# Miniprotein binders against b1l550: the designs that were tried, part 109

Target 1, 279 residues: b1l550
Amino acid sequence: MRLPEELLERARDIHSEAPSHRIKLDRVGSFGLKVPVEFKGFLLLAEADVWVSLPEGRRGVDLSRQVEAIYELSNPPKDPFSLCREAAISLLEKLNYADSSGVSIRFDAPLQDGESLKYYGVEISSIASDEIINKIRVEILGMTACPCTAELIRAYKSSEIAATHTQRSLGILEVSTKAEHPDPDKLASIIERAMSSPLRTYTKRPDEGGLVIRSLSNARLAEDVVREMIHLFLEEFGHLPEDTHILAAVRSMESVHMHDIYAERSFSLDEIRKEISSH

## First folded at step 10 (miniprotein)

Design g42Y
Fold by ESMFold2-Fast, scan of step 10:
Structure g42Y (fold): chain B 279 residues (1-279), chain A 94 residues (1-94)
Amino acid sequence: as target 1 above (279 residues)
Amino acid sequence: GEIRVTVEIEKDGRRIRFLYVFTSPEKLEKILKEIERIIRLYGADRIRITVEASSEEEAERLADEFRELAERLGYDEIEVTREGNRFTVEAERE
């Protein structure tokens, strides 16, 4: 059933009216949209948010126009990074009263893990105004082993590989840049290499033993992991614009505590290079 | 090795700038297609694409590809300028 179009002649255009209060809104949009995306040969179900700024003199946003824009660009499914940037541009063109537009897309990215797959979290966004700012956040679990307890146990009972507690740790890399989004697989790789060892979806007993030995032989504080992540990031992505901002963080789910340990560092490429060169 | 492409698109006086930085040749085709789609989506009246590469020859080849893109998109006034290993393609249509 569909109402007659003649009703549009009598209906007020609510969105174009003046609001009750002349206040600008930063983000007005459609959130939680399900969209298919193509990621490195995989067809994935992603979740998207789309929005625009709303000027103080306009009551509302044409939300149907936003949904049409992203669905037109997502069929057939395409690369989520291109979808993100193209949708942000399309929104500004379609909704010319907006000062800015934005799109975010979230999905679990498959990563080859022996004969199986494991998954890591990816959230990307593109915000368009006088320029486009691209942001990506990657989160992946790994393992850390405590070097402090290892040293104490070695003092108590000498061993080549000291016993210590191990725990799951969440590594986080977030990058905001004027350049295109960094490859999330490379960000995930940086996080895993900075950890005491990566985690596996499936292990047989000998492989599990090897993973534990690797972790124990490569004991690292959360602080060590963050510093290593930054070092590896600079090696891989030092070519990005100097005003690129990075957040590197680790949340260690300490097996011997009722609470987690957290370490982070935010920096721009310009800032970190000056710091490293200062000595 | 490193290639930097800066794209500026303008419609009715509103200009948006975006950047690509890459080293692998495989990325170029994808980037060119995305730039074309973005220009079409925005409906740009004017475009400015600046290419910087390690060698003048590589930068010139890329600039030629963007000049051809501007021609395919129907821009009337196309100008290519050079400053070392930096080439800028500027195009306008009515």
Scores: ipSAE 0.619, ipTM 0.868, lowest interface PAE 1.7, mean pLDDT 87

Design g43K
Fold by ESMFold2-Fast, scan of step 10:
Structure g43K (fold): chain B 279 residues (1-279), chain A 94 residues (1-94)
Amino acid sequence: as target 1 above (279 residues)
Amino acid sequence: GEIRVTVEIEKDGRRIRFLYVFTSPEKLEKILKEIERIIRLFKADRIRITVEASSEEEAERLADEFRELAERLGYDEIEVTREGNRFTVEAERE
C-alpha cells in the first residue's frame, strides 16, 4: 500500500527543522542492515551499520538516503572493503550537512583448513571526513600450552616432551590506517602462527595427536603470543603509514582456572619502531 | 618497490584525501576501478592524484593512467607535474 505523494507537499519537513536542543550528534544512522558481500569467491551474508554526524542546528538525518546508499552499492554483491569505503564517500555526497560519515561491516570469513573450511571473525569500517580512516579487526581461535606447568612436569618426570595444560586462546589484531584495509587472511595467518598451534574444524585421531604434540613443543604464554604477533605484523605490514595504529591482544581461556588470562599492546608504527630500534 | 597513490577529491568546498600503498602490480587495476567509482560517487568537480614509485619511469606510466582516467571522467583542465619519482595529476571541471 502506498499513500499519495501529494501528502509530502503538505507534511512538515521534520528533519530540516531546528532541534529541541542545539547539540551536535556524532553518529546517527541505520544499524544492523543485512547486506550480501563477495569475499574471495564466497557470497556471504554480512551485517552493516551506516551513519553520519548531525549538526547542532538540524533535527534529523535522512535515513532513507543512508539505506539507499549502501543497497545501491551492494547490488551486485562486491568485496566488503570497497563497499565500506565507497558507501562512506556516497553518504557524504548525499548528506551534505554532515561533517563525517561511517560504514561498518561484520562477517565470518571462510579460511581453507585442509579439506574443510573454518571461520574467523572480521569487522571493518571506513570513516570519511577530510580523510578516510580504514579499520579492520580480526579474531581467530588458536591453541596455547602453558610453559610454566611444562617446566614443573619436566622437573617431576624428567620427560623429553613436556606435558602441560592446553587451552583455546582468542587472538585479536586490530588495525586503523589511512591506507586501504589489510588483507584479513594475512592478519588471521599472523595470529595463528603466533599461537602454540592453530585449531582445526575437523580432525581424526592421528591429526589430533599431531596438534597436541605441536602445541606441547611450542608452549607459549599469552604475553609471548602478543609479542610474536607484533613481530610478524611488522614483517608483513611495516610499509603502512607511520601513524597506523595497531592493537594486538590474546585472551587465553585457561583450562586450569575459572578465569581467563588477557594480554594486549596498542601502538602506532612510529612508536614501535622507535622502541625496537632503541634496543 | 612500493607504490603510493594519494587521491584528493573536492566538491563544493568539501575535500577528502585518501591513500593507497601497495607493492603488487596486480592490485593496480582494482585500485584504479575503485578510485573511478569513488570519484563518480562523490561527483567531484576537482581531483588531485599523486603517484610515487621507486622509479621515475614507473611513476610516469601510472600517472599517465590517471590522466586517461581524468579524461574519461570528463575533466577539461588536466595538468600533470613531475618532481623526480613523484607525479601529480590535477583535473577540474564545471
Scores: ipSAE 0.648, ipTM 0.881, lowest interface PAE 1.5, mean pLDDT 86

Design g43N
Fold by ESMFold2-Fast, scan of step 10:
Structure g43N (fold): chain B 279 residues (1-279), chain A 94 residues (1-94)
Amino acid sequence: as target 1 above (279 residues)
Amino acid sequence: GEIRVTVEIEKDGRRIRFLYVFTSPEKLEKILKEIERIIRLFNADRIRITVEASSEEEAERLADEFRELAERLGYDEIEVTREGNRFTVEAERE
């Protein structure tokens, strides 16, 4: 049902009016939009948030312009990184009163796992102002095995197969940079290589046994996993700008406790290089 | 070697700067296409693209590609300058 267009000539332009209080808002936008994205040959359904800053003298934001910006760029579906950056730029062009714009996109990324697929979590954002800041967060499950219990069992029973408790652990790498988003598959690979073993979507019994033995033979504390993630990150992404900020974290869902164990380190590339070289 | 591309786009006094840092030559074509799309989306009246690579010859070759991009986008005034191992392509239209 359409109301007569001539009513628009008489109606107040609410968004352009002065607000009741002259207060700047940091983020005003359309949240929870469903958008298709193309990721490494897959067509995925992603969830997006788009926003702009609102100056103290303006009552509201043109929300229709925000939806236009991302939907125009999502048809045909494109890679979520380019979509994120391009939509942030488009928002500033369409909404010239804004000082900054932002776009975040969340999806589950497929990863080839033998003849099957497994999935890991990806959240990306691009915030545009005088510059573009790109952020990516990758979360993937792996397996850890406790070295402390392994040592106690070894001491208790002189010589047997490695024995200790194992658990799912969530590995997290978050990167904020002025450069383009890092490849999430490489971030996921770093996390998996730092773990005692990766997890799989599907295994047959011989392969499952091998995975467990591998994990038990590669027992790691959550602290060990975080340090290894940082080491591997520096090998792969040490070329990023020195002010690139990284969060490396592990949440271990301990099978012998009612609680989880958590370890993290946040750092800039400049900071971590100085720390490592101090030895 | 490492390649750094800094892009500045400007329209009606608003300037935005963004950076690409990569080592894989396979990424170059994708980056060029994205830069082109961003310039078109912003409807920039001025652009400044600075390229720095491990070799002067590589940086000059990349600068030529961005000069050609500016020509394809219809910029009226295009200038390429060199400062050591750094090449800058500046273009304007009005």
Scores: ipSAE 0.635, ipTM 0.875, lowest interface PAE 1.5, mean pLDDT 86

Design g44P
Fold by ESMFold2-Fast, scan of step 10:
Structure g44P (fold): chain B 279 residues (1-279), chain A 94 residues (1-94)
Amino acid sequence: as target 1 above (279 residues)
Amino acid sequence: GEIRVTVEIEKDGRRIRFLYVFTSPEKLEKILKEIERIIRLFGPDRIRITVEASSEEEAERLADEFRELAERLGYDEIEVTREGNRFTVEAERE
């Protein structure tokens, strides 16, 4: 049974009370919320986390206002980027004791794949304080083919396209910026173009053969993929503020090892431009 | 080519600055609508929107759109200032 609302007049306001210890908390919120979002014509189920900072003198956060903020903005469903930024601002307006607010939204983004769809992972956030910092992480699987083994097999059998091991590799681009979130489809495209080949949801034998030949003809180390991702990112997103931070990474699930290979580079636009210009 | 929009909103001593940087004109409509929703949502008593574009004419046109937005949202005092290809729209309401 639900208790009558008139009891609220007599109940203590626990959240506004002094805490047991006068310690500031960085993130207090509602995590794992299910939220519908509209992405490029698709209605998707996303998962959201919503939080605010809590000052040292306040015992708790009004969590119902956090849920209210994101759900009000998600009806009707809207694009997750606007939802993320608008909800972060709404939280600061609704919860005036907070110094900062944040919203993160995770979903699998559809990408056209012949007659079907494939999906890549997207996680975005917006953190609002005196400014808004927007972050996006895109993860998509692709294929890599080992150039070292290819060269050995080519030398052994004298073929133009040598046999080599291939494996699924996870490409990762994460961007943190004061500007709006980069388009995730463009980030996914950068990752796929940097790989030996993209992966497919469904192939018939001729298409599968073509994909394998493409990979073998474009053999790349994880290190090669990371460098190519950075190169392609700078061509597409070099206009972002110079303090924009990027993580480019590849995790290759090596078919000839019992372990994975991992390569990454974190950098700011300012940092990478200076590095490239010094070569 | 490149368009840069900086938005500052202020209410009761809280000021938030946020930025849009884009090169494709197709993004403009979506960004303008989001800025309007953010202003309605936050309810600032003071707004400063700075627009910078590759051409002075484009920047002026965008600044005029933000001036009209401020008028539609009920801001009483609106000032538009120019410095080269940069236009700033400042708006306040009672």
Scores: ipSAE 0.687, ipTM 0.888, lowest interface PAE 1.2, mean pLDDT 86

Design g44V
Fold by ESMFold2-Fast, scan of step 10:
Structure g44V (fold): chain B 279 residues (1-279), chain A 94 residues (1-94)
Amino acid sequence: as target 1 above (279 residues)
Amino acid sequence: GEIRVTVEIEKDGRRIRFLYVFTSPEKLEKILKEIERIIRLFGVDRIRITVEASSEEEAERLADEFRELAERLGYDEIEVTREGNRFTVEAERE
């Protein structure tokens, strides 16, 4: 059903009116949009949020132009990084009263895992104003093994490979930068290499035994994993601008406790290099 | 191998600056396509692209790619300037 266009001539332009209170809003937008994206040869269903700042003198945002901006750019499906950055810029062009715009896109990324696939979480954003700030968060599960219990069992049995408890641990790398988004597969790789062993979607019995032995032979505290993640990040992405901000974190779902263990470090590239070079 | 590309676009007094930092030359084609799409989306009047690389030869080659991009987009007033391993491509629509 279409209402007569003659009604547009008589209707008030609500969005352009003065608001009841002259208060600026930081983010006004359309959240939870479903968009297709192309990621490394895969067609994936992603979820997107789009927003703009709203000045104190304007009552509302034209939300239909926000949806138009992302959907025009998502057909045909394209890589989510370009979609994110291009949509943020398109929002500023379409909504000239906004001081800033933002786009977030989240999806589960497939990762080749032997003869199968496994998945890790990706959330990216681009915020445009006088500059574009790109942010990416990668979360992937791995395995950790307790070195404290391993040492106790080694002392008890005089065994070269000590038994210890193992658990799922969630590794997190979040990067905010003026440069383009880092490759999420590389971030996921950093997280997995920092852990005692990776997790698998599908294993046969001999492969499962190998993962357990690997984990036990590479026992690591959550604190160890965070430090290793930072070390590996600097080796791979040390070329990013010095004001790039990173969060490295691990949440260990301890198999011997009813609670989790958590370790994190936030830093800029400039800050961490000065800290490391001080020793 | 580190390459830095700073892009400044301007339309109707609004300027946006963004940066690419990469080491792999294979990324250049993707970056060029993205910059082209951004310029078209924003309706850019003025462009300034600054390229900095470890060698003068690499920086010059990259600057030429951006000069060609500006030409393909219909910018007639294109100027390329150099300061060491830094090349700047400036383009305007007349």
Scores: ipSAE 0.503, ipTM 0.825, lowest interface PAE 2.4, mean pLDDT 86

Design g45K
Fold by ESMFold2-Fast, scan of step 10:
Structure g45K (fold): chain B 279 residues (1-279), chain A 94 residues (1-94)
Amino acid sequence: as target 1 above (279 residues)
Amino acid sequence: GEIRVTVEIEKDGRRIRFLYVFTSPEKLEKILKEIERIIRLFGAKRIRITVEASSEEEAERLADEFRELAERLGYDEIEVTREGNRFTVEAERE
């Protein structure tokens, strides 16, 4: 049932009215929208949040305009990076009372893994005001092996390959930049290369044995992994603006403890370069 | 070498600035198409696109691509200025 359109002429325009309290709101929007995206040849179902700032003198936002903005740009499906940036711009054009707009898109990215696929987490955003700030966070699991226990076992008895405990570790790279979003596959590759070994979705016995031996021969502390991720990031993405902000982190799900070990470093490119060049 | 493209769009007193930094010239076509879509979505009355490249010849060639883009988008007043390896395309319409 559709209500008669003449009722719109009698109804108050609630959104344009003065609010009960003259307080600016930073983010008002539609959260948890399902949108199709095209990523590296795959059609994926992503989850999106869209928002705008609300000035102190306006009671509400036009939520239908927000949904229109992202859905008009998502049909046909396009790459999530362009969708994110274009939707943020569209929101500011459609909702002229807003000082800023934002769009966030989350999905699990497929990555070729032999004859199968594995997945890593991607969250991107674009926030538009007098400039556009693009943010990307990539999370992928890998394997680490403890060098400390390896050394103790070597001291206890001789072995060609030192025995030690291994565990899953979650690697995290988050980048906030005025330039375009970094390629998430390259960020995932950096994380995996910093680990003792990558993880697989499916392995047969000989391949599984090889993966374990690789990890044991490349034992790394969480601290080692974070430093290596930063080193590899600077090699690949050192061309980004100097005010680019990066978070590198590892959460190691220690197999010999009831708790996890966590290591992180946040930095801007100008900050880290000054630190490295001071020695 | 490294290529920097700074885009500034303006409509009714609102100005937005954004940046592309890339090392592969193959990315240029995708970047041009995205810039075109953003300009159209915003409805920009004025645009300012600054291109920096490792050589004057490359920067000039890229600036020409953006001048053609401004013409294709219907801008009437287009000006290209140069300062070394830095070219700026400014365009305006009513």
Scores: ipSAE 0.663, ipTM 0.882, lowest interface PAE 1.4, mean pLDDT 86

Design g45R
Fold by ESMFold2-Fast, scan of step 10:
Structure g45R (fold): chain B 279 residues (1-279), chain A 94 residues (1-94)
Amino acid sequence: as target 1 above (279 residues)
Amino acid sequence: GEIRVTVEIEKDGRRIRFLYVFTSPEKLEKILKEIERIIRLFGARRIRITVEASSEEEAERLADEFRELAERLGYDEIEVTREGNRFTVEAERE
């Protein structure tokens, strides 16, 4: 059923009316939109949120214009970074009463793993106001091996082989910057290189044995992994603006405990450089 | 060397500033295309693009690319200014 368009002329424009209470809202928008994106040769189903600020004197947001902004830019599918930035700009142009706009896009990113693929989590956003702030969060699983238990077993057995418990650990890198989004594959690589070893989607027994041996020879605390992630990040992305903010974290799903171990550090590039140079 | 491109776009009193920082010259073509799309999408009446590079020659070459972009977009009043290895392209139409 479709009502006659002439009814729009007689109906009140609810969104343009004054609200019951003159209160500014920070984020009003359309959340959980499904949108196709093109990522490094793959067509992926992503989930998007779009929003704008709402001034105290306006009752509502033109939600149909928000959906138009992102869908017009997503057909044909394009890379999620350009989509994020361009949609945020489009929202401000289409909704001139807004002081700021934002777009967030999340998806599972494929990463080549031998003849198969493995996946890691990506969430990006762009927030536009007088400037554009770009944010990216990458999460990928890896393996850690406990150096404390390894040392105890070495002492007990007086052997050349180190035996210790291993577990899956989730590595997290989050970057907020005025520059374009960092390449998520490079962030995922940093996380994996900081771990005792990466995880695989599929392994045959000889390859599995190799990963275990690598992990045992490279035993690391969650604290060690976070420090190594920061070190590797600075080598790769030290050129970003000094006010770039980074969160590096590891959540270790300890195989010998019923609880997890967590370590994190947040910092700006300016802050960390001063800290390192003071030693 | 490092290349820094700062873009400011303005329309009807709204001004938005955004930044690109990159070291690989092959990224320039994609960045130029994105900047063009953003300018068209926003409908900017005034644009200000500042380029900084390791060498004055490289910065000038990049500034020329943005001057040509402004011409292609139909800006009538285009001005290029220089301060060392920093070049600014300002363009306006109404």
Scores: ipSAE 0.670, ipTM 0.886, lowest interface PAE 1.3, mean pLDDT 86

Design g45T
Fold by ESMFold2-Fast, scan of step 10:
Structure g45T (fold): chain B 279 residues (1-279), chain A 94 residues (1-94)
Amino acid sequence: as target 1 above (279 residues)
Amino acid sequence: GEIRVTVEIEKDGRRIRFLYVFTSPEKLEKILKEIERIIRLFGATRIRITVEASSEEEAERLADEFRELAERLGYDEIEVTREGNRFTVEAERE
């Protein structure tokens, strides 16, 4: 049942009224929207949040216009980066009382892994005001092997390659920039290359043995992995604006401990280049 | 070489600035299409696109593509200015 259109003539416009308290709100929106996206040939189900700022003199936002903005742009499905930026712009055009808008999109990205696929986490956002700030966070699992235990076992057994414990480690790269979003596959590649070895969806015993031997021959502390991720990031993305901000982190799920080891570094491109060149 | 494209769009007193920085020329087509979609979505009455490239020749070619974009989008007043390896395309319509 649809209510009669005549009721619109008699109903108050609640959203345009003055609020009880003249307080600005930073983010008001529709969260947890399901949207289809096209990512590198795959049609994926993503989750999106859309929001705008609300001025102190306005009681509410037009939530229907927020949903309209993102759904108009998601049919047909498009790449999530363009969707994110275009939807943020559309929100400011449709909701002219807002000083800023934002869109976040989250999905699991497929990555070719031999004859199978593996997946890594992607979260992107675009925040529009008098400029657009783009953020991306990539998380992917890899393997690390402990160099400390390896050295101790090598001393004990006099072997060229020592046994050591291995564990899954979660690598994290987060980038905030005025330029377009970095390619998440390249960020995932950087993380995997910084690890002792990548993880696989499926292996047979000979391939699994090779992966383990690679890991043991390339033992790395969480601290080593973070430094290598930063080095590789600068080689691939050094062209980004100097005020681009990066977080590089590793959470190692230590197989010999009841707790995890965590290492991180946040920096701007300007800051890290000055630090490196001072040595 | 590095290519930098700065886009400013304006409508009814609201101005938004955004940036593209890339090294592969093959990304240009996708960037041009996205800029076109953003301009149309925003309904911009004024645009300002600044292109910087490794050479004046390359920057001029890129600026010409943005001038053509402004023409396709129906802007009436289009001007291109140069400052070394930096070219700016400014366009206005009602």
Scores: ipSAE 0.675, ipTM 0.889, lowest interface PAE 1.4, mean pLDDT 87

Design g4E
Fold by ESMFold2-Fast, scan of step 10:
Structure g4E (fold): chain B 279 residues (1-279), chain A 94 residues (1-94)
Amino acid sequence: as target 1 above (279 residues)
Amino acid sequence: GEIEVTVEIEKDGRRIRFLYVFTSPEKLEKILKEIERIIRLFGADRIRITVEASSEEEAERLADEFRELAERLGYDEIEVTREGNRFTVEAERE
């Protein structure tokens, strides 16, 4: 049953009414939407959030227009970066009372790993107001090896390659920029290269031995990994606008502890270049 | 070399600015298509696209692509201005 459209003329327009309290809201939207995206030849199921700002004099947002905005742009499926930017613009056009709009899209990105695939986490957003700010967060697991325990074992045996504990470490790069989103595969590559070694989906014993030896020969503190990620980021993405903001972080799931070790640094490109050049 | 494209779109007093920075020419086609879609989605009355490249020749070639885009989108008044390696395409509909 569909109710007669004539009833809409008699019903109050709740969204346009004054609110109980005259308070602006920063983000009001539809969260947890499932949308298909095309990423580097793969058709993936992504999760999206869409929102707008709500002025202090308006009771509610037209949520149906938000859902229409992203779904109109996701059929046929398109790349998530264009979808993010275009949907943010569409929201401002459809909801003219809003000062700003935003779109966030999350998915697991496939990465070629020998004859198989491994996956890393990607979250992107575009926030539109008088400008568009694009943000991307990439998280991928790698392996680290403890240099402190390595040094103790080396002192015990005086060997060139010391035994030490190894563990999974989660590397994180988050970039906020006025330019288009950085390529997440390149961000994932930076994280993996900064680690003692990458992780594999599957290894046979000779390959596993090689990965372990590589990690042991390249023992790194979480602090070392963060510094290396920043160094590699500047080599690859130093062309981005000077006001680009970066977060580089590592969470090391220490195999000899019940707790994790965490290291991070946030910075703008302008800030980090001045810091490096002052030495 | 490095190419910088700044796009400003305006409709009914709302103006939005966004930026592309790239080094590989193969990205241009995708960027042009996205800019076209954004302009159409927004329904912009006025657009301003500024291109800056390492060479004047490259910047002029790219500016011509955006001038053609403005023509395809049906803008009545299109002006292209130059300041060194920086070209600006301004377009407005009546």
Scores: ipSAE 0.638, ipTM 0.877, lowest interface PAE 1.6, mean pLDDT 87

Design g4H
Fold by ESMFold2-Fast, scan of step 10:
Formats: sequence, structure tokens, C-alpha cells
Structure g4H (fold): chain B 279 residues (1-279), chain A 94 residues (1-94)
Amino acid sequence: as target 1 above (279 residues)
Amino acid sequence: GEIHVTVEIEKDGRRIRFLYVFTSPEKLEKILKEIERIIRLFGADRIRITVEASSEEEAERLADEFRELAERLGYDEIEVTREGNRFTVEAERE
């Protein structure tokens, strides 16, 4: 039932009132919104969060205006990067009391895998204030093979190709930059190339054997994978602003242990260049 | 080569700055359309777009695209300035 609009004249404007305590809030918004996005020819269901800062003198945020902002921009569906940046700008225009706004969008991205598709995780955000900061996080599974066990077996049997354990490893690249979002397919490619081998959605026995042999011939520690991801990232994205921040990480789901192995490094482009050049 | 586009938009004392860095010329059309949408959404009274490219010829061509964009958006006062391979388009409306 829809109540008469005339009641708005008599009702208090709660959001504009003074709060119980004069405390600024960093993020107030609508979280877990379902939005359609167009990504590389695919129509995907994404999940979005939208927020603004709230000044110490204002009790609440106009949440309906936040939802209107993103939904107006998502019909027809558009690419999630443009949606993210445009919605953040729209929020600041519509909610003039806010110092900053933000939008985050999460979805599973399709990637061609032989005759089929595989999917990797993407989370992007844009935070607008006196500048726009764009962040992207890409997660994709790959395969790693243990070089330590490989070396031990090689010593034991004097074999050219050593047996070793293999496992699924989750590769992670997160980039925060003043430039536009990096292409997630390129980030996914960097992660896969750093691994012992990629994973497949579908394989026949000969192809499966080939992946295993590739992994065994390219055995890598989680630490090796992180270093290689950083190296490949600098080759592809070294042109980004020097204050661009990167997180490179690997979580190896060790097949011989009840626990996982984790390795990571966070850095700015300025930091890593100085570190490399000092040696 | 590498192309840098810095966009500054201003309305009622609020100013926002954002950056595009790309190497593929085919990305330009998409970037121009996004910048146009952002300017319209914000309702900017003043814009400043700086373009840097590896060659003067490329930077000038890009600056001309942004000058045309400012004209299409209805800005009254449009100025283009140059310093080497860097061109700045400044536009304002009353």
C-alpha cells in the first residue's frame, strides 16, 4: 500500500536532523545490490555496493537516491568499469553533503578455455573525492607442483622428469591506481603464466596428461609464483602511475598437508623499482 | 606510444580529477564517450582536459577530439594550449 505523498509535509526529515553524537562516518550505503553488467559480449549478474561519507552534523543518508543512481546507469547494462566510475560521480552530484563516494562491483568473468569457458573472480571499485581511485582484484585458480619433492625423487631415481605432488593454487592480483582499471583478462593471464600450469574446465586424457607433464616440468614454490607474478606485472603494467599499489599473493592448497601455504607481497611501483635498481 | 589523459571537472566549488593511461588508439572512442557521460552526470561548469602522447602530432589530434567534445557539450569559452607533446583543453560555461 502506498501512503499519501501529503504525509511528507507533516513527517520529520529524519536524515537532515542532528545525530545523537557529532561523529563523521566513512561509509554509509546500500550493500548487496544485484545489477546486470555487460562484459566482453556477455550479460552477467553482478553484485554492487554503493556508499558515501556522512558528515558529523547529519543523522542519515538518502539511501533511495543511492539506489536510483546506480540503477539509472545500469539500464541498459553497460561495462562494469564505466558503471563503477560513473555511479561514484553521480553519487557525489546527487548527495552534495558527502565528501566522498564509492562503488564496488563483483562478478565472475568468463575466459575462453578450449571449446568451453572457465571463470575467474573480479572485484572492482571506484572511490571519488577530489580524485578517483580505481581498484581491481582478480582471483584465478591454477596448478602448482612442488620442486622440493621433485628434486628428492630425482635424486632417488635419477629420473629426467621427477614425480612430485601437484595442487590447486589460488593466484591473486590487486591493483589500486589513479588510472583506469587494468584489463582483468591481462591480470588473469599474468597469474596463469606464473603458475606451473593453468586449470581447465574440460580435458580429455591426453590433454590432462599434458597439463600434468607441463606442471612437473615447471615446478614452482608459492614464493616463486608471487615473484614471477610481480615480474610479469611490471612488464605489462609498468606504465601506470608510480603511486599505483599492487598486492600479489598465492594460496596453495597443499595436497600433502591438512593446511594451505600462503605467500604475498604488497608494494607501490615506486617502491619496487627502487628495490630492484638497488641490486 | 603511451597516451595520458587527465580530466578535471568542477561544479559549485567541487572539483574532481581523474586519469586515463592507454596505448591502444581504439580505446579513444570509448574513453571519449565515458568522459562525455561523466561531464553530463556531474553537470560540470568548468572542465580541463590535458593530453600527453609520445608525439606532438598524436597529442594535437587527441586535443582536437576533446575540443570538439567541449563544443558538443555547449561550453562557451574553449581554450587549447600547448607545451611540447602536452595539450590542455580548458572550457567554461556561464
Scores: ipSAE 0.626, ipTM 0.868, lowest interface PAE 1.6, mean pLDDT 87

